# Designs tried in a protein design chat: VH-VL binders against q9umr5. Part 31

Target 1, 268 residues: q9umr5
Amino acid sequence: SYKPVIVVHGLFDSSYSFRHLLEYINETHPGTVVTVLDLFDGRESLRPLWEQVQGFREAVVPIMAKAPQGVHLICYSQGGLVCRALLSVMDDHNVDSFISLSSPQMGQYGDTDYLKWLFPTSMRSNLYRICYSPWGQEFSICNYWHDPHHDDLYLNASSFLALINGERDHPNATVWRKNFLRVGHLVLIGGPDDGVITPWQSSFFGFYDANETVLEMEEQLVYLRDSFGLKTLLARGAIVRCPMAGISHTAWHSNRTLYETCIEPWLS

## First folded at step 1 (VH-VL)

Design m2d (framework fv_mavrilimumab)
Fold by ESMFold2-Fast, scan of step 1:
Structure m2d (fold): chain C 268 residues (1-268), chain A 123 residues (1-123), chain B 111 residues (1-111)
Amino acid sequence: as target 1 above (268 residues)
Amino acid sequence: QVQLVQSGAEVKKPGASVKVSCKVSGYTLTELSIHWVRQAPGKGLEWMGGFDPEYGKTVYAQRFQGRVTMTEDTSTDTAYMELSSLRSEDTAVYYCATVPEWLSYYYYGMDVWGQGTMVTVSS
Amino acid sequence: QSVLTQPPSVSGAPGQRVTISCTGSSSNIGAGYDVSWYQQLPGTAPKLLIYGNNNRPSGVPDRFSGSKSGTSASLAITGLQAEDEADYYCQSYDSSLSGYVFGGGTKLTVL
């Protein structure tokens, strides 16, 4: 039968957002046990990402233990970064497919309604002053703020993303890389009409250089140095790229065509 | 990285005024809301006033209205609190503290504190 | 005196759990304004311990936690250690006063 599916939501989100996704899974893979984790919902999604990783880790351990054949992760938006860290910190995870649904894997640099609600007096060019402070790093959204014009500050101040991406050294980096490489498939989903993730290619490990020109994954230092295993995964055929136009940020988990094309094939 | 460094202790006579400074370093003053809190010997914390980002202006606690003035010099990243018509009851440690201007009302906590300035009022 | 009410003192033995209450009204905690908690060691400035009801700044151990219900909030400290001996203050915003308000403070004694 089908492996269990664990769903991790995003910023200002909850399990309710995934009702359509659950319907699609039930239709195509009846009998699949799907667990949408109701942790760090709504405003609590602003807590530091390392705190969220600890809480989600405690929730996924018993689910993985009950499924010796493996599990699948579907991780949406900010939740994709939580799942990145889970795969690195867990020495014994049994994840087959990690499906990253429009997640800013290389970070975020854009003026969106979410950021303006939280930081109303700031624009993207000035958020580095707030996000790279000690107090800014107490908010999840600042943990993956990546200002391409202040990369030195990002590398030194990011308490989460720079460490998980291997962009700054950490004592556990070798173990984290080994653990991440246990994943069966890394399925990357995103698209140009998302409207929130900036640049949208961040969902595919692309990002801005200092001139705001997007460099794709294969041109990133983290890929070239194989800092956490992307080059190794690509070489073994384990990375799947599934871009789709015409889908806004809040629609990735409720579009049937997207599900059938990008998600359904990976839910063995 | 963010630090608040306050001016040194003051001894004043009743009826005088005192002006306490709070130097911001590691960050730009214009991105912060500075608040002032005092603590009399053996007593609790008392909020005096600070910048209110919803109103876009400095607000003062009713108890100090008319006696306190809070100003900022953005060219030197220094905030000031001046208290006039001093009484012996004003003897206290005076603190400056930051509240992130960009946070909504729902998250308001004073994150970074100065070391405090002891003001003693005696005749 | 103080707008938010705290017990003047609490005590516990090392390794035990203590809770410190903070009682407000409909114009502050009851109006939905979040509660922050501060720890003050003798002769030092207050240190932010909890913000937004139950979030910890970096460096604050997870044995400190906050909660909020109705017009009241609570700070829980588990696994008490000698270095926890300090004064603790709750703080919120009050719409009737248009300003920040503090509790009267609670002295924690570790026996």
Scores: ipSAE 0.000, ipTM 0.391, lowest interface PAE 17.7, mean pLDDT 87

Design m2e (framework fv_mavrilimumab)
Fold by ESMFold2-Fast, scan of step 1:
Structure m2e (fold): chain C 268 residues (1-268), chain A 122 residues (1-122), chain B 111 residues (1-111)
Amino acid sequence: as target 1 above (268 residues)
Amino acid sequence: QVQLVQSGAEVKKPGASVKVSCKVSGYTLTELSIHWVRQAPGKGLEWMGGFDPEYGKTVYAQRFQGRVTMTEDTSTDTAYMELSSLRSEDTAVYYCATDRYTIFGEYSLDYWGQGTMVTVSS
Amino acid sequence: QSVLTQPPSVSGAPGQRVTISCTGSSSNIGAGYDVSWYQQLPGTAPKLLIYGNNNRPSGVPDRFSGSKSGTSASLAITGLQAEDEADYYCQSYDSSLSGYVFGGGTKLTVL
């Protein structure tokens, strides 16, 4: 039988967004138990990411405990960062495939409708002033704001992303790396037409340098230092890259071709 | 277009207080972060205080705390800076200046008033 | 004393390139805070010349450019003109002081 699938949604999102994904899974893997976690829906998705990690952790523990053969995670957008942290903080996770669906794994630096809704007068050039304050770090989107022109502020003030990426030292880093490396497959999905995740290569651990030139995963210090295990996973053959053009941010979970190409093969 | 118009020159005796006004036009006062900067004759610029978006409040430079008060009257779009216990070394041109963007603006002062000369002499 | 250090004066001939330095510390420029530059003509209020390290407001010629590295910043003026003769101030934010900080100012003399 098929391993259970746990779905973690994104910013301003809810379980309802995944109805098409559930249809696809049912068609190709009938009998799969799929749990879409109904936590931090809508505006609650703005809560600090460490708070969300704790809540999702409490929800996934009993599901993993009931599935001795393992589970799969499908984590969309901001939800991919939640899942990154879950895999690091859980000493006993049994995740086989972690499917990261257009998630800003190295952070976000771009003007989006989400930012304009929350901060109508903001520009990407000045958001660092609020996001890297203690007040700003109470908003999930600021937890992964990564201004390449203020990298020193990002490294010093980021309460979430800089820590889970090992860009700033943390007492738990060695344990977090050990836990993350328990994952069977890291499946990275994203594409140039997303329109929200900026740079889109952030979904593949690429990111801007100080000149806004994108450097790919293998050129990142995070990878080169193997801070949380990316280099080890790649050497093990456990990283899958599945870029696809023509897909907008809100369509990753409802595109059949994307599902068949990038998701379906990893749902054992 | 944003314009900042300040009150006229003042002459004060040591120990007195001075209150300088800064009238905003072209934008509403509530959409701007007002700062006060002074310049002694022949000397450089010195920041006295202003709205700090990282703290969400008005912050005063340490050397002026206890002597300076910065207030705003939104009904008249006018900001005020009051400096008490004046000394001869407070003789300076006092400028109001503002960030173009309120709470999420950069650490820059986009628009400046013409300045108010305050002379402290006995 | 100013928190940011600038040379008190700099000079150049018309058409030359001049550079004005601004040296800070780990609590301001070194902490990643942006640098702005202001031009002050005699008898006038300062005018914003550069913000966010190297952005120009409308009306500022592209002869003016800024840069930032480590704990220091620089203002470069190419094709120097007589009208550029003024005082120039750098400005940043200091986390230890929780406030805006200015350089001591640099008098630019043309000719």
Scores: ipSAE 0.000, ipTM 0.383, lowest interface PAE 14.6, mean pLDDT 87

Design m2f (framework fv_mavrilimumab)
Fold by ESMFold2-Fast, scan of step 1:
Structure m2f (fold): chain C 268 residues (1-268), chain A 122 residues (1-122), chain B 111 residues (1-111)
Amino acid sequence: as target 1 above (268 residues)
Amino acid sequence: QVQLVQSGAEVKKPGASVKVSCKVSGYTLTELSIHWVRQAPGKGLEWMGGFDPEYGKTVYAQRFQGRVTMTEDTSTDTAYMELSSLRSEDTAVYYCARDYGWFGESYPLDYWGQGTMVTVSS
Amino acid sequence: QSVLTQPPSVSGAPGQRVTISCTGSSSNIGAGYDVSWYQQLPGTAPKLLIYGNNNRPSGVPDRFSGSKSGTSASLAITGLQAEDEADYYCQSYDSSLSGYVFGGGTKLTVL
């Protein structure tokens, strides 16, 4: 039988967005128990990411406990960061495949309709003033806002992303790394036509330097220092990169070709 | 943590208009799609209209065209439904309900107001 | 009157399985639009029970499940309990009407 699948949605999203994904899984892996978590939906997705991690942790514990052979995670957009933290804070997770659908793993630095809607008068160049305040860090999107022109502020003020990426020290870093390394496969999915995740290479642990030139994962200090285990996972052959062009941000969970190419092979 | 709180019961004469309010708590109206559904006593649910995220605008059911107007006041996080030229068959409980209509997709109506009884009698 | 057809009533005994049908057409369920189900207890507002054909919101027990085939959908309730006594409504979208449509409702009686 197939391992259960747990799905975590993204910013301003809900479980309804995954109806096509569920159809695909049912077609290729009939009998798979798929749980799409109905937590922090819509506006609640703006709650601080550590709060969301706590809530999702409580929801996944009984699912993992019932599946001694392991489970798979499919985590979309902001949800991929929630799942990153879950894998680090859970001493007993049994996740086999962690499938990250276009998640800003190194952070976000881009003007999108999401930001204009939430902060109508702000531009990406000015958002650091709000996001790197204590008040701003009470919003999920600010928890992974990564302004490459104010990297010192990001490193000092980010209450979430800088910590889980090991870009700033944390007392639990060694335990988080040990826990994360238990994952069987890290499947990274993203592409140049996403239109929301900026830079799109953030989904593959690439990111802007101070000149807005993208440096890929292997050039990041996070990777070179092996801060939470990326270098170790890559050496084990446990990292899968699956870039695909032609897919917009809201289509990653509803494109059949994407599913067959990047997701289906990892749902044992 | 969304809560939809509607205005109180109304008694109207035929030919009058009624305006029902729906106060949104926990979120702002710019973040929610509000729909209106009515239910005549002992009858089923009837969709009247609401924001359709696929089209980015409010749409009304055909039978209410020209009689219903749905508006929003984002400064007070309140949605309104006004029904004019009332007839006795408009006697019903009127519900506001939320749709997670992000990114052009229609979502189920996941949170409902408590309902407002509108009685049309002479 | 209703665009989606449901039986007016169904009944069952405690512990049994009950199925409520929802029949549409090529312009709604048959066009691929998802089906949601709502439970309405007497004197209360409807509550979302199933969305996207077969997904349950938090707090809905797994005794409730949905399915869709062709132009029809079904709500199944297993291990029937007295508290399940309520009206049940299916809902979809109709492309020819450009709007949401509800079934006529089914009254479930637990004998």
Scores: ipSAE 0.000, ipTM 0.397, lowest interface PAE 15.9, mean pLDDT 87

Design m2g (framework fv_mavrilimumab)
Fold by ESMFold2-Fast, scan of step 1:
Structure m2g (fold): chain C 268 residues (1-268), chain A 123 residues (1-123), chain B 111 residues (1-111)
Amino acid sequence: as target 1 above (268 residues)
Amino acid sequence: QVQLVQSGAEVKKPGASVKVSCKVSGYTLTELSIHWVRQAPGKGLEWMGGFDPEYGKTVYAQRFQGRVTMTEDTSTDTAYMELSSLRSEDTAVYYCATLSYGDYPRFYYMDVWGQGTMVTVSS
Amino acid sequence: QSVLTQPPSVSGAPGQRVTISCTGSSSNIGAGYDVSWYQQLPGTAPKLLIYGNNNRPSGVPDRFSGSKSGTSASLAITGLQAEDEADYYCQSYDSSLSGYVFGGGTKLTVL
């Protein structure tokens, strides 16, 4: 039998977006129990990420408790950050594969239709004024806004991403690292044609330096310092990178070739 | 795999009402937004209304307000569209379809379609 | 008063490229709302062909692509095949009507 799969959606999204993913899983792994969590749908996805983590935590606890062999997580876009935090705050998670579909793991810095819809007169160069205020941190997208030209503000004001990445100290950091390291596999998926996640390498823990040159995961201080366990996971052979060109942001959960190449092998 | 199966063809007289059903299978109705679109013979597609999932209410196209009622029975996973005061101009194929979302509410599109129900209004 | 305008017909020979236009206004496509395209074979329900301006569902060949500029959108079909003969509809959202709008449809004939 196959381990249960828990799916966490992204911003302005709902469980309905994953119908194709569920079809693919049923075809290749028939009998798999798949739970798509219907929490923080639509506009509720704008709520602060720590609030979302609490709600999703309450939903996943009984699912994990019923599956002593373990579970898999498939987490899309913003949902990948929720899952990152879940794995850190839960002392007792039994997650085998954590599959992250085009999630901004190191943050977001880009002029996209996504941000223009929410802040139509703002450019990426001035969003730091909104996002790094106490008011701005009440919105999920600002919780992972990472302006490489105002890194001091990001480190000081980010109430979520800077903490979960170990970029700013927190009393629970050691416990969060220990919990995160219990994961069996960290499967990172993303690509250059996503069109929303900027830089797209953020899905693989790469990010801009102050000159907007992308530095890959192995050059990041969070990796070099092993702040939450990336270096340890890579040394264990537990990190899988699966980049794919030609896939737009809304297609990661509905592309059969992507599923067969990057997701299917990690569903036991 | 979501499938939408609609009720059979209807023939009605002017002034009558018609109620078309749309049975959801392969997924739960409560997780879907069902919209209704019609097509008169040899003409284009016309949106009539549907469930708005963001605000949790049904919305209707202005030209059908007062004549159309869209309801759902979650216990049978069936959506309904009732059109009253039928005219000959209401002769059309009526489709139910699922409304799917991208990254924003404005990125909505109609993904899975029912097979259609022919409604003929003649005297 | 916004409806999407499509040419009633377009034709091409096998292997050629054809483009189907969809002209809107400032209250729909011009307001930034995405455009989706549907293919309808005779006697069948419409089928989603393109969503979100230029995304293809599984099973749709890469010969089909969409674009959007200003108040208009276009569907491009390259390498025309006989099986592409169908009616094509564009669809968007109109803020002045507070509802979804469709184009009048274009009949594609493969010669």
Scores: ipSAE 0.000, ipTM 0.392, lowest interface PAE 17.1, mean pLDDT 88

Design m2h (framework fv_mavrilimumab)
Fold by ESMFold2-Fast, scan of step 1:
Order: C-alpha cells, then sequence, then structure tokens
Structure m2h (fold): chain C 268 residues (1-268), chain A 122 residues (1-122), chain B 111 residues (1-111)
C-alpha cells in the first residue's frame, strides 16, 4: 500500500495541469490515492498566500487524518511556498516526502513572460514600489517578490516569505521551525532552463546577493542561522537535490524522465 | 472590452458642488485603477486624482486637496468624483479614465469615459 | 503651467515623418517612470496611443512609435495622414508631486 499523495498547484494553474503526473504515479505505484486540490485556481491563485495556506490547510487536515502512515506532498511553483507554510503552521502534520517542483523558495526577482502578462510595462527594478506596499502584499506574487537591491524593504514589508524563511522575527518562529522539522524528506527540484523562476537556484534555496551573484543555500543566512531547520534537515540527510536541465517551467509535472528520476523514488 | 459611461452635463452656480458618476462595464471595479482628469475649453489635460498602487489608496492632486472626493460603489461598479466650492475656472469637461491595476503602473489609462461637461456660471 | 514640456504645434505634409518631444525632469521621466501618449481628435475623449514608452494598444498602426532617453521622450509618426490631425499629450508620473502629470499638448496640423 502506498501513502496518499496531495498535489498543490501554482500561479494561474488548476488540477488539469497534473493529468500526466497522475498517469505516471498510477503506472509506477498503482492504487495510490492522489488528491489534486482544486482551491485558488486560475486568477484566484493571486489571493494572498496566507489566505491560500488557510484554505489548503482545511482541505489537507481530513486527508492526513485518514492516513496514519503519513502522506506525500507534491507542490508546484508558487504551490511550493504554500506547502512550506503548511508544514510550519500545522502542529500535527504527518508529511513524509515534501516534493517541491521548481518553487521560488528564496523568492523571485526577474522579468519573465508570465510577469510581463501581469505587468507588461514593468521593469523588475521597479516592482518593489508596488509589491512592498500594503496593497501589493494582498497579491500572492508580491508575497515572494524578493528584490536583492531593496532587501531592507523586503525584510520590512514581506508579509509572507520573509516570515516563513525566518528572515524577519515572528512570535511563532520557534513552533514553525519545530513543525517544519517533522517532515521526512525535502525533495528540491528545479533547473536552469525553467525560464520563469529567477534565479532558478531559488528552487534550491539559493538567491542573488546585492550584486546579483547567486549564493547557494549553504551561504544563506537562513541556512547558517538554521532559521527554519534547513541546516538540521541537511545534517540528518533529509534534503534531496534533483536539478535537471532542459525542462521549461510548465513541463515539470509532465516530463516522464524527471518523474522517474526525481519524484518516483520518494513515493513510498 | 471595458466601457466607461459618465453622467450627463451639469450647470452649476459658483459655490455649489457637483458629483459626476462613471459606470464601469466589461471589468469589475476591483481590477481597475480609477482616475479623474479634467480639460478646460481649449486647454490641456489635468490629473485630479485617482488610485495610487504605491499607497494602496486614492490620492488627490495638491491643487484639489480639500475640494475633491473620489468614491467607489463596488456593488454597482460605479465611481464618483465630487468637486465642491465651484469657481468659474472649474468649467471643464471631466473624464474618468482607467487601466488594469497590473498594467497601469504610474501612468497609462487604457479606457476613457465620454466626458461630462460641467459649466459654472451665474 | 504643465510639468512636462511639449511644443505647442507641429506640422507636416502627407507621407512625411514628424516627431513630438516631451521634456521632463529627474523627478518624473528621469526617475524611470514610463511615458504614455494620447491622441485627442476634435470633440472626442483622449485615446491611448502609446504606453510604457513604446508599446501600441490593439488597433494603433505601427506608424506610431515612442522612445525615451534620459529626461525626455518622443512620439514619432511616419507616413503622415490627414486623419492624424489631432492634439497629442504625453503623460508620466512625478515622484516629487506624488501624482500623474501631463504635457501641455501639441497640435499636429497636416498640411
Amino acid sequence: as target 1 above (268 residues)
Amino acid sequence: QVQLVQSGAEVKKPGASVKVSCKVSGYTLTELSIHWVRQAPGKGLEWMGGFDPEYGKTVYAQRFQGRVTMTEDTSTDTAYMELSSLRSEDTAVYYCATGEYFTSLYGHFDYWGQGTMVTVSS
Amino acid sequence: QSVLTQPPSVSGAPGQRVTISCTGSSSNIGAGYDVSWYQQLPGTAPKLLIYGNNNRPSGVPDRFSGSKSGTSASLAITGLQAEDEADYYCQSYDSSLSGYVFGGGTKLTVL
């Protein structure tokens, strides 16, 4: 018997995007109960991330309760940030594998075709003006906008990412860290040809410094301070890194080779 | 396909107030930044105020502070601009203008109302 | 007094190229704020012609183009036609005024 799998989609997405993923799981692990959550679909994915976390939490509780052996999470793109927060706010989650599919875990800073659709005249250097306002923080994309040239504004204004990463103090930080550390495996997936997540190393907790030089996870203050448990997870062997070239942002959930290499081994 | 339909022409005496309406269709009001721009006969365009995403609220041009109020009724998708203490120099066509929140960063208005002529005379 | 400076008039013959300048300062165009252009035909509301310095809305011919350099912007019209006769306004945002600003307008006459 296989543990149930819960799937959380990304920005402007819905359950339909995961039809190939479900096919792969059925082929390799027949009988697995897979639930793709149909919450915050399409434009509703722009709702504040804390609102999304609350809604997904309510949907996830009964699934976890029915699976005393544990569950697996597969969380795509923005959905990976929702899952980060779920694992921190839930005192009783029983997640074994948390599989993060190309999620901007340290934030986003880049002009991409998806952002040009939202902000066709915007320059990445000017988005901080809107995103770090109270109004901007009512939109999910701004909750993880991380401008490396205005890190002081990010730290003061981010209502979501700076808090879950422990980059700014929060009264619940200690309990969030304790809860997150309950996860069995943190499986990080991403790659240089994604084309949307900028820098792509954000999927592996790397990010730009003030000169736009990428510093990897082990050089980040959040890792060095062990703010939410990354250093502890790495030390116990619970972090899996699975980079793959040649995969665009919308293809992570529909590439068979990626599935077999990076996802299948973690679906006990 | 956004349409902005404004209320009809008004004639007012000096010292009176005028309230112009702007009904939005083809979008919800919550997806638009609403602005008000006026144009005196034979003169150029003058911004009076509108939603500023940096502050998350409606802001007014300094010249109109204390005389103008801009409100919105989301249940009817209608925006309003009220100008008080009218002077003869306030005679102008008043336009509502708007763009999508995510595409109207600091300065482009995709759609304009037809304009409302306000004449201030005794 | 307009914050952005435009020439009051420009003229050209059919088929010619004309340019309309828009001069700002370090608190608006020079601060990196985008420039938009509006066309106003006699007796009508303004119509968005160019946004974000050089993007055209659907339905605007490619004869119209915009550019921005330093504290100034320009609207170029190639292959001038009689129906282009109108008033043209540039627009930006001014950080010192915390508000939107328009140029004084340019009347284009097609000879």
Scores: ipSAE 0.006, ipTM 0.485, lowest interface PAE 9.8, mean pLDDT 88

Design m2i (framework fv_mavrilimumab)
Fold by ESMFold2-Fast, scan of step 1:
Structure m2i (fold): chain C 268 residues (1-268), chain A 123 residues (1-123), chain B 111 residues (1-111)
Amino acid sequence: as target 1 above (268 residues)
Amino acid sequence: QVQLVQSGAEVKKPGASVKVSCKVSGYTLTELSIHWVRQAPGKGLEWMGGFDPEYGKTVYAQRFQGRVTMTEDTSTDTAYMELSSLRSEDTAVYYCATYDYIWGSYRLGFDYWGQGTMVTVSS
Amino acid sequence: QSVLTQPPSVSGAPGQRVTISCTGSSSNIGAGYDVSWYQQLPGTAPKLLIYGNNNRPSGVPDRFSGSKSGTSASLAITGLQAEDEADYYCQSYDSSLSGYVFGGGTKLTVL
């Protein structure tokens, strides 16, 4: 009766991280077929995002084909960016609700242990030198590094985020926008206590300007230009914003109150 | 269906300019992204530039910047490509090519091509 | 010299399978840009054969298929027929050049 749910994990994650989410879904929507994709787990989550998009695409095609009434996506952290690109490259997706759990939709500009594992002596102010090199772009986390002080380098060097956000001109933009606009609902979830996603408003398409002042989605050029359909989706009533305080980055998929408030209503 | 009809063959002297036209029928010009691609005899395809409707601007390949101008006349549904300072190496068939973004025929790659215009640059 | 590299020629007998490769880099196919394929018969304009990696326009038979992996793409032609003898071009977008790029072309000979 319920549409199947496909779950896409984040950086250094695996299907085990979603055991509580699966319990919640089973309690409120019994009989839902939930598939947590075991691709690019752990260290493999560092592979370039376009490589991950290709692998996830191959995995979701048969699931979507078996569900003519549609599917839901729940995509966590980095996985939300994979899902953004997936929805743009698939001409025939049948996604109803795309639920993005604390994903850096406009990029990341903050120190994390993951970046320091790869680049132990670098500060966020200097990571642009590494991330915007060809070598750096071979790492997923650099694919969404968005230094607001070097936006020209981000626009020229980002092999992933600048393209899926329509921040750089691209001949596929028209097709990607059309495909993305097929989504029924874009459910954005995030909050100020995440501690990893910086700025946390990136989960809601807000981001720093050159002075590190956060501008919200409606002030972003990508929204104003309607580059991949955000303005159209908002006008259609298809964007849901669900911020919640008190939730750390690794807890979005295991907090019952969050599930009941932000996720459960969209799993028809 | 969309049909693109180009102007006839041209013979030009080195240093001259040529202006090739591409008349749109079956759709209005504003529904299409018109691009220009050339092909020297026995050689491959080379993109010169085109209008990007998503961003509202014409973009030119770096090799042709400063020599090429692409314009559109919406009153006659005709696109133009003008190439100046012609050299013998500019001898080629020039194609207009397009995709339809308005009617939900959103796809990458050029769905519709003109028949081509042979431009010969010789002394 | 072409940004996308194709073999200059391939050949096959009627009924057989041929594959034409298109090798790019991190600034084009590797950046996730879709690949289109064109068939050009002698003396004619190119015809769109495949778009968006593996979608066929109406009228293109299903024996033509495309695939993409990493920085490369491939066009597969099964059940090869005499009328398939033509030049084939791959196309993508290159972010470093800010424009469309074509492969050098592959001449298919049906023997």
Scores: ipSAE 0.000, ipTM 0.374, lowest interface PAE 21.1, mean pLDDT 87

Design m2j (framework fv_mavrilimumab)
Fold by ESMFold2-Fast, scan of step 1:
Structure m2j (fold): chain C 268 residues (1-268), chain A 123 residues (1-123), chain B 111 residues (1-111)
Amino acid sequence: as target 1 above (268 residues)
Amino acid sequence: QVQLVQSGAEVKKPGASVKVSCKVSGYTLTELSIHWVRQAPGKGLEWMGGFDPEYGKTVYAQRFQGRVTMTEDTSTDTAYMELSSLRSEDTAVYYCATARYSPYLDSGAFDIWGQGTMVTVSS
Amino acid sequence: QSVLTQPPSVSGAPGQRVTISCTGSSSNIGAGYDVSWYQQLPGTAPKLLIYGNNNRPSGVPDRFSGSKSGTSASLAITGLQAEDEADYYCQSYDSSLSGYVFGGGTKLTVL
């Protein structure tokens, strides 16, 4: 009766992280078939995002084919960017709700524990040297590193985020936009106490300008130009914004109030 | 396409310093990790140091610590390696090279090489 | 003095297979660090042949392959051609030195 749910994890993550989310879904929507994709776990989450998109695509095709009434995606952190690309590259996806759970949709520019683990002495101000090299772009986190002080390098070097956001032109942009617009609902979740996603408004398509002042989605060129369909989705009432304070980055998938408020209403 | 073009041959006396340049073309220097490797006549390759993306800084081989300085001028897309207190044993071809780093690799690989600069230290 | 040990020379006839060994220790190859291989023709800069134990850059023929086991690595060249005559170097990272290390080099002669 309920549409199947596909879960895509984030950086240094695995299917085990979603045990509480699965418990909540089972309580409110008993009988829902939930598939947490066990691909690119742990260190393998560092692989280039286009490689991850290909692997996840192969995994979701049979699930979508078995569910003619549609599926829902719940995509956490970096996984939200994988899901963005899946919706664009798949000519035949049948996704109803795409639930983006604290994902850096406009990119990341901030020092975090994950970056300190990878690059212990690097500061956010010098990561552009690593990330915008051809070799740096072989790390998933660098595929969405968005240094607002080196936007020209981001636009030219980003092999992933600049392309899926339509910030740099691509031959497939028109098809990607058409495919993305087939989604029923885009549910954006995030909050100021996340502590990892910087700026946290990136989860809502907001981002820093050159002075590190956050501009919200409606002020972004990506939105104003409708590069991949955000303005069209908003106009048809398909974008849901669900910010919540008091939730740290690793708690989005294990907070019952968050689930009941932001996720549960979109699981049909 | 990336190309590294190095400065011409140098002849120095013992105790002098030499500064070798490596100009990046086809790309911006800030997008690359430049390392320096030398090769004495008839001998093997020896790593001297370079920009290490894992640490976000330039690192030097212990043997050259205190004698080598590696710098970059982003306005001219040129990297430099300066070696001081030259000895006859420093006679070698000095190469700049780009280092490749990837989640699939546990160490860097030197992908693109300059043509080399012969430095001769003699009286 | 090289940290990684290679034979000084190897030889083979056209069409044959040769293998060049690279022997390290617990602080480099044995610690899990990847091995790269370089070809150097006389009077030229080294050229990357293999990175990450057995990956080929664009333009490197299938005849070149790498392997790694324990504290050692090997470069295999099949279907030897005259133009393969060159010096070959292995390279890894050494944790005790906190830096990159090269083998002493192997001169390949095609008979």
Scores: ipSAE 0.000, ipTM 0.423, lowest interface PAE 13.8, mean pLDDT 87

